# VHH binders against Oxysterol-binding protein-related protein 5 (OSBPL5), part 2

Target 1, 118 residues: Oxysterol-binding protein-related protein 5 (OSBPL5), of Homo sapiens (Human) (q9h0x9r126to243)
Amino acid sequence: VVIMADSLKIRGTLKSWTKLWCVLKPGVLLIYKTPKVGQWVGTVLLHCCELIERPSKKDGFCFKLFHPLDQSVWAVKGPKGESVGSITQPLPSSYLIFRAASESDGRCWLDALELALR

## First folded at step 5 (VHH)

Design k23 (from c11b with S105D; framework vhh_gefurulimab)
Fold by ESMFold2-Fast, scan of step 5:
Structure k23 (fold): chain B 118 residues (1-118), chain A 120 residues (1-120)
Amino acid sequence: as target 1 above (118 residues)
Amino acid sequence: EVQLVESGGGLVKPGGSLRLSCAASGFTFDYYAAAWFRQAPGKEREFVSAISSGGRTTYADSVKGRFTISRDNAKNSLYLQMNSLRAEDTAVYYCAAGRLYWKTDAYDYWGQGTLVTVSS
């Protein structure tokens, strides 16, 4: 069951924002480069994550998914059996910072993520 | 088959209260936002209240402080507690389900409606 699917800007390891396609399902967040023939980037395992709003005067509505003990949030295999590292990941291992297009979009994502984390 | 079925409508005097219910079936209700809309005679359908899957609520200014939306995911049900009813609350009330609780045009599933009449 897909809870939510949309593009989100995600902060990379070089501190730049990258627009990626995010598909939220119960317990997992699947990240792709595009919504078409999915170039899979990674799968976030939500059971090990905590969610927090991350206010920013500069970047607008932001929020963060993170492992409380700074361990990896990523699954070792993708939905079609892809291995982590088969696709270049410009994203941190233990957290993800998201930037929503608007406050309304951000609130919607937070609601959906809170449900998926349960 | 996806279904939303409203109940609890009726005739009530100004200042009175009513509780509307909506029974959902055929889909994973707890993963959806749910909302109440209403349509008065001769008017377009208007937003009343919504509740997200995560429990956040929002209300139209005209009902804020008088109406309370709630849900029971174990029963696949949505509720609207209506207090301090006014003649202008007279309408057919519809329940709806969708992915974005705050976006009134993002509701995909609709019930058939239940009539609420507020008059003396």
Scores: ipSAE 0.008, ipTM 0.181, lowest interface PAE 10.0, mean pLDDT 81

Design k24 (from c11b with S105P; framework vhh_gefurulimab)
Fold by ESMFold2-Fast, scan of step 5:
Structure k24 (fold): chain B 118 residues (1-118), chain A 120 residues (1-120)
Amino acid sequence: as target 1 above (118 residues)
Amino acid sequence: EVQLVESGGGLVKPGGSLRLSCAASGFTFDYYAAAWFRQAPGKEREFVSAISSGGRTTYADSVKGRFTISRDNAKNSLYLQMNSLRAEDTAVYYCAAGRLYWKTPAYDYWGQGTLVTVSS
């Protein structure tokens, strides 16, 4: 069951923000390039992640998913059997920083992610 | 039957304290975010405090530092510890549960309310 689906800006390895389509299900966060003609970017395995709020004057409402031991958060295969590295964007391996469109959207994402992390 | 039942309301003097409780039944409370709202006579219902399923808390500016929200999932219960009460805290207090608590339409369940009166 889909808990939440929406666009989020995700910070890349070069520190620029990229708007990606995020689909949250229990235990996983699926990331795609677009909702309409989506290509799989990656799947985050939530069971190995911690969640932290990172609000910023410059960037607005931000939050971070990360592996506490700095290990990969990514699943090996995509939903259609895609291999890691064939379709993925240049995103960090052990964490992701997200920027929500508004504070209310960000708080909804935090609540939804905490539910999915169980 | 799904229910949220508030208790602990009453009459207190300014500067006093009260602890409100909300008992949830008929659903898996621990998967839900929970919140306290209040409604003063003739006013719209306003947000007081919320706690996520994972235990993250937030407070309205008017109650920060004075009120503390907490939950006990083993007892299917939500609490609000109210300290340093003021006359303007007088209201009927409602508990609510929902999947996404920052959007008012997302609260799935509401209690009947408990009256808190702060007066000399």
Scores: ipSAE 0.007, ipTM 0.208, lowest interface PAE 10.1, mean pLDDT 81

Design k25 (from c11b with T104P; framework vhh_gefurulimab)
Fold by ESMFold2-Fast, scan of step 5:
Structure k25 (fold): chain B 118 residues (1-118), chain A 120 residues (1-120)
Amino acid sequence: as target 1 above (118 residues)
Amino acid sequence: EVQLVESGGGLVKPGGSLRLSCAASGFTFDYYAAAWFRQAPGKEREFVSAISSGGRTTYADSVKGRFTISRDNAKNSLYLQMNSLRAEDTAVYYCAAGRLYWKPSAYDYWGQGTLVTVSS
């Protein structure tokens, strides 16, 4: 059951933004490079995460998913059993900062994520 | 330990003003939405006003134009300026912090409340 699917910009460890395809299901957020026949980037385990809005004048409507004890948010295996591989522009392990295309889109994402976290 | 401590409540005459304060500690307040709720004697708790971490605000229809919510992230503080007070504003006012400012059910942290009495 897909709750929401759309592109979001995600902030890397080098502070650059990368546009990735995000698919939200109950308990998990799946991240892919593209929506068509995308390469799996990672799966965020929502039950170990906390969600918080992070509005920014410079970067637009942002929000953060993070592990409250600074442990990894990532699943060890992909949805088809893929192992986590090396990524060229690494994403943080214990948190992710997302940028929505608009305030309206961001609020929809926060509502959907709050539902999926339960 | 997350704590929210309200202050500024008291007795005021109709048409008067009060400013409530809420001091937050034990968490990164500046990243959370914050809100004021109130509970009048014999009534259910109701939403009054909320402010996002970035300063976006919303108000209950009953207080629009009379109350102003604000925050000072450097002081970990939330405020409610109450003007043109009415007898029906009499209630215990609660400070709350949560992850989504527009969603009353997303407020997980609560203060103990401060009493505001508007005499007849």
Scores: ipSAE 0.007, ipTM 0.215, lowest interface PAE 9.5, mean pLDDT 82

Design k26 (from c11b with T104D; framework vhh_gefurulimab)
Fold by ESMFold2-Fast, scan of step 5:
Structure k26 (fold): chain B 118 residues (1-118), chain A 120 residues (1-120)
Amino acid sequence: as target 1 above (118 residues)
Amino acid sequence: EVQLVESGGGLVKPGGSLRLSCAASGFTFDYYAAAWFRQAPGKEREFVSAISSGGRTTYADSVKGRFTISRDNAKNSLYLQMNSLRAEDTAVYYCAAGRLYWKDSAYDYWGQGTLVTVSS
């Protein structure tokens, strides 16, 4: 079951923010281009991730999911067996930096991610 | 200056109850996870219970069903309701605040502790 689903801005490898649709379930974060199924970008395996608030006075409420040993956080295949290599991914392999729409939204995401990481 | 001040400790008989309080000042308490740790004489510090900034809670197996953690962000306060106390609960109890509630090493701010003695 879905713990939380909403748009988040994620920082790409070119250091620009991209708004993506994020669906949080126990143990996984599914990332899509839009809320419509079939626009899958990637799946983050939460069991290998650590979560930290990333303070920023310029960018608003930010937080980071990362692999403590700088290894990939991504699942090798999508929900329908899609290969990661079949989809252009401008996102880093070992971490993701998120920007929430508001401080309230950011706190809600941190609470939900803490639950999902357990 | 960041401060965490515990109160409510004391001497209680087995089966009794105590409520510990922790008053936070000098920082935005509502942004932080908060936790209770304890240290018994001659032992290492151990985790007791934690509460996230949004109110998600977790408990050590030894205290589940007996202890309840809660917070009041309007009062910048953290609480621990301790019921059905046992001799092995005797320890100095510490209030802590940090950014990640599930990670012991992420607690950067600590109180001075309050002594809880469970003895007949």
Scores: ipSAE 0.006, ipTM 0.152, lowest interface PAE 11.3, mean pLDDT 81

Design k27 (from c11b with G98D; framework vhh_gefurulimab)
Fold by ESMFold2-Fast, scan of step 5:
Structure k27 (fold): chain B 118 residues (1-118), chain A 120 residues (1-120)
Amino acid sequence: as target 1 above (118 residues)
Amino acid sequence: EVQLVESGGGLVKPGGSLRLSCAASGFTFDYYAAAWFRQAPGKEREFVSAISSGGRTTYADSVKGRFTISRDNAKNSLYLQMNSLRAEDTAVYYCAADRLYWKTSAYDYWGQGTLVTVSS
């Protein structure tokens, strides 16, 4: 069952933001280029992750999802066994930094992620 | 089918109390933020109160201290306890749900509304 689905900007290793479609389900966060099947980017395994606010004066409301031991947060394959998709810039392997459209959007994401984390 | 159904509206005297309920169905309510809005005759719809999926609450200044928003995720229900009611609280009250914690009027799902009349 889908807990939450919306666009979030995710920071790449080259420090630019990419707008991606994020779908939150119990235990996993699925990332797509657009809200269409077949444009999958990656799946984050929430059971290995911790969540923290990462406020920024310039970038607005941000939060970080990360592996506490700096190991990969990504599932090797997608829900249907798909290989990892690609985007225009590399994404970090052991953490993701998200930028919400507003503080209210970001706090809703934090609440939903805390419930989805196991 | 996504549905939000309000109940509990009615006629009440100034200083009285009333409890509104909203029953959610057709979606995973407990992971959505929910809110109450109202619209008085001849006026724009205004925000009343919101509660996040995690239970954080916000209130419009006009109702703070008098109204209490709450939710019961086991019953897929949202509530608004209205105390010390005033004539200016007369309005149609709408239940709304959204994935976003706070929005003034751009919620994803809306109920049909329930009328609250405060009059002697």
Scores: ipSAE 0.000, ipTM 0.180, lowest interface PAE 11.9, mean pLDDT 80

Design k28 (from c11b with G98P; framework vhh_gefurulimab)
Fold by ESMFold2-Fast, scan of step 5:
Structure k28 (fold): chain B 118 residues (1-118), chain A 120 residues (1-120)
Amino acid sequence: as target 1 above (118 residues)
Amino acid sequence: EVQLVESGGGLVKPGGSLRLSCAASGFTFDYYAAAWFRQAPGKEREFVSAISSGGRTTYADSVKGRFTISRDNAKNSLYLQMNSLRAEDTAVYYCAAPRLYWKTSAYDYWGQGTLVTVSS
């Protein structure tokens, strides 16, 4: 069951925001380049993550998923059994910072993530 | 992993004072509200005091004017200064934090508790 699916901007290692397609299911957040099949970027294992709202006057409504011990949040394989492939992930290993289009969208994501983290 | 560890409980006479501490780890403590709850023998757990990330405080009517909640974000610590203690303050005191920084509707992270006994 898909809890929520929409685009979110995610902060890369070069500190730029990249718009990615995020699909939230119980226990996992699947990230794709676009909604089209076969463009998998990574899968976040939510059982190892904590969620925090990241206040920012400059960047708008932001929130963070992170591993409290700075270990990887990423699954070793994709949803169709893809291994680490040719897709370059300019994303940190132990955390992800998200920027929502609005406060309303961001709070919707926080509520959905809270359900998925249970 | 999120951990909250309370300390400072003990036996104290009526009218005495105690300072409880809670050490937080495994999350960015300064972004989170934090609270103290207590549970007396044979009673349900009750709210004592809360402090927001910005330092706004709230107190239960039973402790207003006697207890002071504070935080030290540099030390990832929460405190409860308890003055003018009464026999009815006897309880196990718990430190608590919400799972999400901005949500204070539920406290999902709890410490193990520290016992406070007010008795002569």
Scores: ipSAE 0.000, ipTM 0.092, lowest interface PAE 16.5, mean pLDDT 80

Design k29 (from c11b with Y31W; framework vhh_gefurulimab)
Fold by ESMFold2-Fast, scan of step 5:
Structure k29 (fold): chain B 118 residues (1-118), chain A 120 residues (1-120)
Amino acid sequence: as target 1 above (118 residues)
Amino acid sequence: EVQLVESGGGLVKPGGSLRLSCAASGFTFDWYAAAWFRQAPGKEREFVSAISSGGRTTYADSVKGRFTISRDNAKNSLYLQMNSLRAEDTAVYYCAAGRLYWKTSAYDYWGQGTLVTVSS
């Protein structure tokens, strides 16, 4: 069951924003390069994550998923058995910072993520 | 050790102004949403105003246009500027920090409160 699916900008290791397709299901957040030619980037294991709003006075509505003990948030294998190391973007291992397209979209994402984290 | 310490409460006349402050320590304050709640004698606690980590604000209908919430992340501080005060604003005001600024149940960290009395 897909709770929510939409584009989000994600903060890269080089501090730039990359637009990625995010699919939220109970317990996992699946990240792809695009919805039409869906190349898997990674899967976030939500049960090990905490959710919080992120400071961003200039970047619009932002939020953060992170591991409270600074361990990896990523699943080892993708839906087709892909290794994280073979198709990863330059994204941090223990946290992800997201930027929503609008405040209303961001509020929807946070409500959906709170549900998925339960 | 997470701490939130309120200050600035006191006695003020109706129509007057007062500024509350909240000092945060023991955590990365600028990553958290912050809010003001209040509790009048013999009443349940109610939401007053909230501000997201990025500076987005929301207000209870009873205080819209009179109160302004703000934060200074460099000083780990939250503020509430209260103007045009009314007798019904008399309450203990609490500072809170949490994960989601629009959701009152998401505030996990609380201060001890500061008393605001509006009377002639």
Scores: ipSAE 0.008, ipTM 0.247, lowest interface PAE 9.3, mean pLDDT 82

Design k3 (from c11b with A34M T58Y; framework vhh_gefurulimab)
Fold by ESMFold2-Fast, scan of step 5:
Structure k3 (fold): chain B 118 residues (1-118), chain A 120 residues (1-120)
Amino acid sequence: as target 1 above (118 residues)
Amino acid sequence: EVQLVESGGGLVKPGGSLRLSCAASGFTFDYYAMAWFRQAPGKEREFVSAISSGGRTYYADSVKGRFTISRDNAKNSLYLQMNSLRAEDTAVYYCAAGRLYWKTSAYDYWGQGTLVTVSS
């Protein structure tokens, strides 16, 4: 069951933004390089995450998924047993900061993530 | 088998009110964005209102302040409360379900519609 799917910009360790395709399902957020066929980047395990708004005047509507004990948010293997994928900018292990295209997009993502975190 | 069934349409005078309902089955209702679209005679289908899986609402400018969209996940139902109805609100109203609340092309499932006529 796909709750939501769209592109989001995700902040890398060098503070740059990378546009990635995000697919939200109950309990997991799947991240791919592109929506077509795609190349799997990683899966975020939502049961261990907390969600918080991070609105910014400079960067617009942002939100954060994080592990409260600074442990990895990432699944060890992909849905077909794949090893963790790669992207141009490495992503943090214990949190992810997302940037939505607009405030309305961001609030929709927050609503959907709160449902998926149940 | 996915099914969306609209009801509550009818004839009403300008300034009147109607409440539309949409009964959903065959999918996990809670996880879908739901929307109302309408099509007036001889015109293309237009967006009216949407509600996200989490309850966030969006309205077309033409209906803002007059219509209220809501959902009841326990009943797998979507509603549209229509107040201060105008002749230009006359249309067949369609219920739709999709992945993204703000993206009209993301609505994959559609009902057959219910007719709303606003005339004196």
Scores: ipSAE 0.007, ipTM 0.241, lowest interface PAE 9.1, mean pLDDT 83

Design k30 (from c11b with Y32K; framework vhh_gefurulimab)
Fold by ESMFold2-Fast, scan of step 5:
Order: structure tokens, then sequence, then C-alpha cells
Structure k30 (fold): chain B 118 residues (1-118), chain A 120 residues (1-120)
């Protein structure tokens, strides 16, 4: 059951933004390189995470998903048993910063994430 | 079968009110965004209002402050309360359900429409 699916820009370790395809389901956020048959990047385990808004004058509507004890937010294996994927801009292990395409998109994502976090 | 059925349309005077309903059958609104669109004769379909799976709402500038969208997942229904109606609100109103409430192309299910006429 998919709660929400769309592209989001996610901040890498070098503070660069990467546009990735995000699929939200109860308890998990699955990240892929493309919306088609794309490479799996990672799965975020939402039960480990807290959600906070990170407004930015420069970058627009942003929000952060993070582990309060600075432990990994990532699942060890993908949904089909895939090993951890790689991307040009590596993602942090204990948090993710997202940039929505608009304020409306960002508010919808916050609502959906709060539902998925339960 | 899978369908959305709108009801509540009719003829009303300017300044009047109407409440539209949309009932889903063959599927559930759970985890889906839902929206109202309208189309006047000879015009393209335009966005009116949307509500996310968790209840967050968005309105077109032309209806903001006058219309209120709401949902009742237990009754598998979507509503649009229309107040302070104007002649330019005259259109066939359609309900839709999908994954993303801000994208017309993301709505997978559509109703057949209900006519709203605002005329003196």
Amino acid sequence: as target 1 above (118 residues)
Amino acid sequence: EVQLVESGGGLVKPGGSLRLSCAASGFTFDYKAAAWFRQAPGKEREFVSAISSGGRTTYADSVKGRFTISRDNAKNSLYLQMNSLRAEDTAVYYCAAGRLYWKTSAYDYWGQGTLVTVSS
C-alpha cells in the first residue's frame, strides 16, 4: 500500500542535492534512482526516525528525517534482498534532508510522513 | 466494479450554498489523495480543491475561503461544501482519487460528474 510517491531532492554528504524517487509506505520510505524500473538506493526504517521542518530561504521547503541517537536510519537489505546501492552523491547514515518542489508538496509530504511514522 | 459517484449538484442563486458528495465503491480512499475538479462547457478541466490522505487541504485561489473540502474514510466518501456561490462557479464538478493531490495526472480514479448551475 503506497501512501505517497514522488521525486524529492535529498542532500548528500557534500551538501549537494540529488533528485531521487521516493515511495512512502507504512513504516518505510523506499528510495530509488528513477520512477521506472530503477536501481534501489536504500530503505529508511521510519520507526527509528523523528521528523522536523528545516525551512530555508535559499532552498525553499525542506524537512529532516533523523535518528535521535545518531544511529543508522537505513535497512540492511532492500525489499528483494538487494545489497546497499551506491549513488554519485553519497547519503548520510543517521539523517536525511529533503527539499520539496514547492511548499504545497512539502506540506503534503510532512502529512504523509506523520501518517507513516504513526 | 470500481467507481466514484458524485451527487448534490443543482441550481442555486448567487450567494447560495451547495454540498457535493462523492462515494467510492470497489476501492477505498484509505492512503489516497482526493480532489474536486470542475469543467464549464467548452473549457478545460480545472483544479478546485484537494485533500491528502492525512487531511491536509489545498484550494484554488478562486474558491479559497468559500469552499471547504473534507473526507470521511469510514464512509468512503469525499465532500465539498460550497458557500457564497458565484455565476462563474457554474460547471460540472468531478471527484478524483490518486496518489498525489497536487498533480492532475496522478489521479487514477474519476467520477462521471455532477452539474452545478449558479444563476439568477
Scores: ipSAE 0.006, ipTM 0.213, lowest interface PAE 10.4, mean pLDDT 81

Design k31 (from c11b with D30E Y31F; framework vhh_gefurulimab)
Fold by ESMFold2-Fast, scan of step 5:
Structure k31 (fold): chain B 118 residues (1-118), chain A 120 residues (1-120)
Amino acid sequence: as target 1 above (118 residues)
Amino acid sequence: EVQLVESGGGLVKPGGSLRLSCAASGFTFEFYAAAWFRQAPGKEREFVSAISSGGRTTYADSVKGRFTISRDNAKNSLYLQMNSLRAEDTAVYYCAAGRLYWKTSAYDYWGQGTLVTVSS
C-alpha cells in the first residue's frame, strides 16, 4: 500500500524549512513529525492537487503540491480520527513546498507523486 | 500470489541482440519500481538497470548505451532490449519489483531468472 516513505523538508508559512516524515499512499500523502507512532501532522488529499518542479539555485531540488483554486489541500481528520496536529512552523493550507535531500531522491519523489495523483 | 516471470533468454553470438520480457501478476505493477539484475557463473548478483513507476531510468556503467529498459503498465510488463552483446553479458537475468528504484534492498519481489549466453 505504501508507495514511498522518507523524510522531506517542507517550507512553513514563515518560510523556514522543517524536516518531516512523509508517507505516500495512492491518493494521499501522510505527514508525521517523526516515523514514531502518534506523531501525525496532517494528511494531503492528492485528488485536489497539482504537482510542479520548483527549481532553486539556493535551496536545491524543490517541488510543489498545490490546489489550483487556492483551496485547502488538507483532510479534516487523521487516519485514526485525530484532530490536526501541531508543529513549530505552521504549514500553508493550499500548497506545500518540499525540498529533497538530493536530486536523485527528488526525482524519485516526483515519479511516485505523479503516479499517486493519477 | 505475487509473481514475476521472465522470458526471452537464449544463445546469441557476440554483437547480436535479445529482448527480455517480464510479466507481472498478483499486484498493481504500475505502483512499483522495476529492475533487471544478472548473475554470471561464479559471481555475485549485480545491478543492470532500473525504471521508476514514473518512467525514470538508470543503468549500470557496463551496459549504458547498449541496453534499454522500458515498461508497459497496461500489459503489466517490463522489458530489457539488449544490443551489441558481449561475452561478459553471459548471465542469468532476473527481473525485480520494489518500492524505491534507487535502492537495491527495496526490491522485495523477484522472478526465477532467464539464461542469456553470448558465445560464438
Scores: ipSAE 0.006, ipTM 0.197, lowest interface PAE 10.9, mean pLDDT 82

Design k4 (from c11b with T58D; framework vhh_gefurulimab)
Fold by ESMFold2-Fast, scan of step 5:
Structure k4 (fold): chain B 118 residues (1-118), chain A 120 residues (1-120)
Amino acid sequence: as target 1 above (118 residues)
Amino acid sequence: EVQLVESGGGLVKPGGSLRLSCAASGFTFDYYAAAWFRQAPGKEREFVSAISSGGRTDYADSVKGRFTISRDNAKNSLYLQMNSLRAEDTAVYYCAAGRLYWKTSAYDYWGQGTLVTVSS
């Protein structure tokens, strides 16, 4: 049961933005390189995360998912048992910053994420 | 089949209260934003209040402080508690569900409406 799926630009501990395919389900945000099977990047466990809007004049509509106690937001295993170490990505961080294509898209993501966080 | 069915409308005196209900079926209500709109005789349909899937609320200036929107996802229901009713609140009230709670054009599903008359 997919609540929402679309591309978002994401950054963590690195300053560069990466365009990734994000699939939102109740309680979890699955991140892939593309919509194709087997390109899993990571899974964000929403239960332990907080959501905040981070508007930026240079980057447009942004929002942040973070762990309030600065622990990793990433699940240890993927939905098919994949290990984080099997994919190329930055070291796990306690937060992720997302950039939406528009304010309208960003507001839609915030609305959907609030539901999924419950 | 997607359905939204309003109830609770009726005749009430100025200063009185009414609680409207909307029952949703045929879709995953908790994934949708929901809103109340109204249309008075001879006027355009206007926004009254909205609630996001996550529980954020918004109100038209004309009803702010008097009306309260709420939802019960376990019951697939939307509510509007209307207090301190005025003659100008007389209208058919419509329940709607949509993708974005802050955008009128994003509400794709609509109920049939329930009449609220505020009159002495």
Scores: ipSAE 0.007, ipTM 0.163, lowest interface PAE 9.9, mean pLDDT 80

Design k5 (from c11b with A34M T58E; framework vhh_gefurulimab)
Fold by ESMFold2-Fast, scan of step 5:
Formats: sequence, structure tokens, C-alpha cells
Structure k5 (fold): chain B 118 residues (1-118), chain A 120 residues (1-120)
Amino acid sequence: as target 1 above (118 residues)
Amino acid sequence: EVQLVESGGGLVKPGGSLRLSCAASGFTFDYYAMAWFRQAPGKEREFVSAISSGGRTEYADSVKGRFTISRDNAKNSLYLQMNSLRAEDTAVYYCAAGRLYWKTSAYDYWGQGTLVTVSS
């Protein structure tokens, strides 16, 4: 069941922000280019992740998902069996930094992610 | 089928207390924001209090400091502790479930309501 779904800006490997569609389910965060089917970017395995808030007065409401041992957070296959390397993925392997549309949206994402990480 | 069943309403004197309960079934309770709304006779339904899946709370200014919202995910239950009740609190109280706790229009599932009367 979908816990939460909305657009989030995610920090790329070159430190630019990209707006992506994020779908949160128990134990996984699915990332898509748009809300449309077939535009899968990657799936984050939440069981290996820790969540921290990164408050910023300049960049708005930010938070980070990361692997504490600096290992990959990504699933090897997509929902239709796509290999991770078959999709252009300019995102870091061991962490993701997110920027919410507003402070209220960011607080709700934190609440939902904390639940999904259980 | 999603069901929300309120209980705990009744007649109480001004200054008294009541505890409302809402029993939820048919959905993954833990993932939903829960809220209390109320509707007095001849008035529009108004927001009272909400609690997120993560436990963050919000209160209407008229009830802040007097009412406390809480949830028990193990029991699929929502509660509203109402203290220092006033005649103006007289209303039918509704339990609601939604995906965004801060947005009143995001509550799609509703209970049948429980009547609270505050009168001498």
C-alpha cells in the first residue's frame, strides 16, 4: 500500500537538484521521472537506511537517507525486472539528499519515512 | 471495507471531562493521519485536532490546551481527551482518516459520529 506519493527534489552527483516523483511503501522508496508508468529511476531499500533531517535556512526543508556503512541503498532490479544500469541514474549510490516543496510537506515526509523504516 | 466507529460521547456539565475513542478497521491504520472534526446543530463541520502517522499533532485554536489527541497503533484506535469543557463544545464529533494530517480536504474516510452535550 502507498504510504505517501509526491514530487521531491533530489540532489544529484553533480550537486544539482532534480525534481522526481517519489512513491513510499513499507520498506521501499520508488523513484520515477514522472508519475507516469514506465519511467522508473530506482528503488531505495529502506531496511539498510538511516534518516536524518538537514535543516537549511537557504535551501528550505531538507533531509537525508543513507547507508551507515557507506554501501549501496539501491535495489538491483526495478518493478518490471529492469537492471539498475539500464536507466540513466545521476544519483549517489549510498545516500540521497531530498528537498521538500515546503516545511509542512517535509515534516510529513519525515513522519512517513520514519514509519516505513520500521 | 474501511470502518471508523466513535464512542465515548455523552452529557457533561461545563468544566467537566470526556474521553472519545475511535476504533478503526479495514485499512493499514499506522500509515494514515487521523483527525477529529465536530459539527454543532445548524453549523458547518469544523476541524478540532489531527495526529500524523508519526505522532505529530495539530489543534484548532479554540481547543488548544484543553484537548489532547492520541493514537494507539497496536489497537487501531484514536482518542480525544477533552478537559475543561464549555457549552460551545456541544457537537457531534467525527473521527476521520486521511493521508495528510495538515490538510482538512485530504480526509476521505469518516465515522458516523458521537454526540457530546455540555449543559447544566
Scores: ipSAE 0.008, ipTM 0.188, lowest interface PAE 10.2, mean pLDDT 82

Design k6 (from c11b with K103R; framework vhh_gefurulimab)
Fold by ESMFold2-Fast, scan of step 5:
Structure k6 (fold): chain B 118 residues (1-118), chain A 120 residues (1-120)
Amino acid sequence: as target 1 above (118 residues)
Amino acid sequence: EVQLVESGGGLVKPGGSLRLSCAASGFTFDYYAAAWFRQAPGKEREFVSAISSGGRTTYADSVKGRFTISRDNAKNSLYLQMNSLRAEDTAVYYCAAGRLYWRTSAYDYWGQGTLVTVSS
């Protein structure tokens, strides 16, 4: 069951923001290039992640998902058996920084993620 | 079967305190947002307070600073600590559970209510 689905900007390894389609389900966050099936970027395994708020005056409402031991947050295979490396190279392996469109949207995402993480 | 059972209601004088409890059973309570709503005599039901599965809270302006919502997931329980009670707090208080704490229409499960009467 989908808890929440919307676009979020995600910080790349070179510190640029990329708008991606994020689908939150219990235990996983699925990331796609667009809301269309088959444009999979990666799947975040939430059971190994911690969530923190990162409000910023310059970047707006931000939050972070990360592995506390600095290990990969990503699932090994995608929905169609894709390997992570070739698709998700622009994104960090052990954490993700998200920027919401507004504080209200960011608050909704934080609540939904807390539900999915437990 | 999903059940939410409120307790702790009663008669209290203005300025007094009460603690309401809600016992959840029949579902994975810790996955859900939980909230308190109330309905005063002759009025429609109104939102009082909500708490997310992760512990974020929100309050109606009329109760901010006086009421505190909390939960104990290990005990499948929701609480409302009510301080500095006023006559206008007189109502039947309902416990509710839902998937999105910021959206009143997302509360799918409801208790039967517990009566709180504030009178001198």
Scores: ipSAE 0.006, ipTM 0.197, lowest interface PAE 10.2, mean pLDDT 82

Design k7 (from c11b with L100I; framework vhh_gefurulimab)
Fold by ESMFold2-Fast, scan of step 5:
Structure k7 (fold): chain B 118 residues (1-118), chain A 120 residues (1-120)
Amino acid sequence: as target 1 above (118 residues)
Amino acid sequence: EVQLVESGGGLVKPGGSLRLSCAASGFTFDYYAAAWFRQAPGKEREFVSAISSGGRTTYADSVKGRFTISRDNAKNSLYLQMNSLRAEDTAVYYCAAGRIYWKTSAYDYWGQGTLVTVSS
């Protein structure tokens, strides 16, 4: 069951923001280039992640998902059996930084992520 | 039919303890933040405590350190453990469910309330 789905800006390797479509389900966060089927970027395994609010003077309401021991947060295979080599968007392996469109949206995402992380 | 039903209210002496329960039905409780509010006779409804869908909690200053909010999603239940009760805790206690736990105006579903009386 889908807990929450919306666009979020995610920080890439060069500290630039990329707008991606995020679908939250119990235990996993699925990331796509657009809301359209077949543009999978990656799947974050929430059981290995911690969640923290990340204050930002410039970027507004931000939060971070990360592996506490700097291990990969990514699933090996995608929902259609895509392997790691099929991912076209380079993102950090052990963490992701997200920017919400507003504080209210960000608080909703935090509530939903805390549900999914349990 | 969405329902929230409180129980566990009663008469207790100052310094005593009481545990309130709230049973949720007719919706996916797991998706919702849940909260306790109270209303004393002749006063406005007051926020007491809230818990997010993921278990993050917040408390009103008046109850912090004395009350503990918890939930059991498998049982669709919300709890409030009240310790070191004071006469000023006397009120009707309401269970509520909403989408944003830290925002008191975001609670859309409400129970009928359970009376807690603290008196000697």
Scores: ipSAE 0.006, ipTM 0.152, lowest interface PAE 10.6, mean pLDDT 80

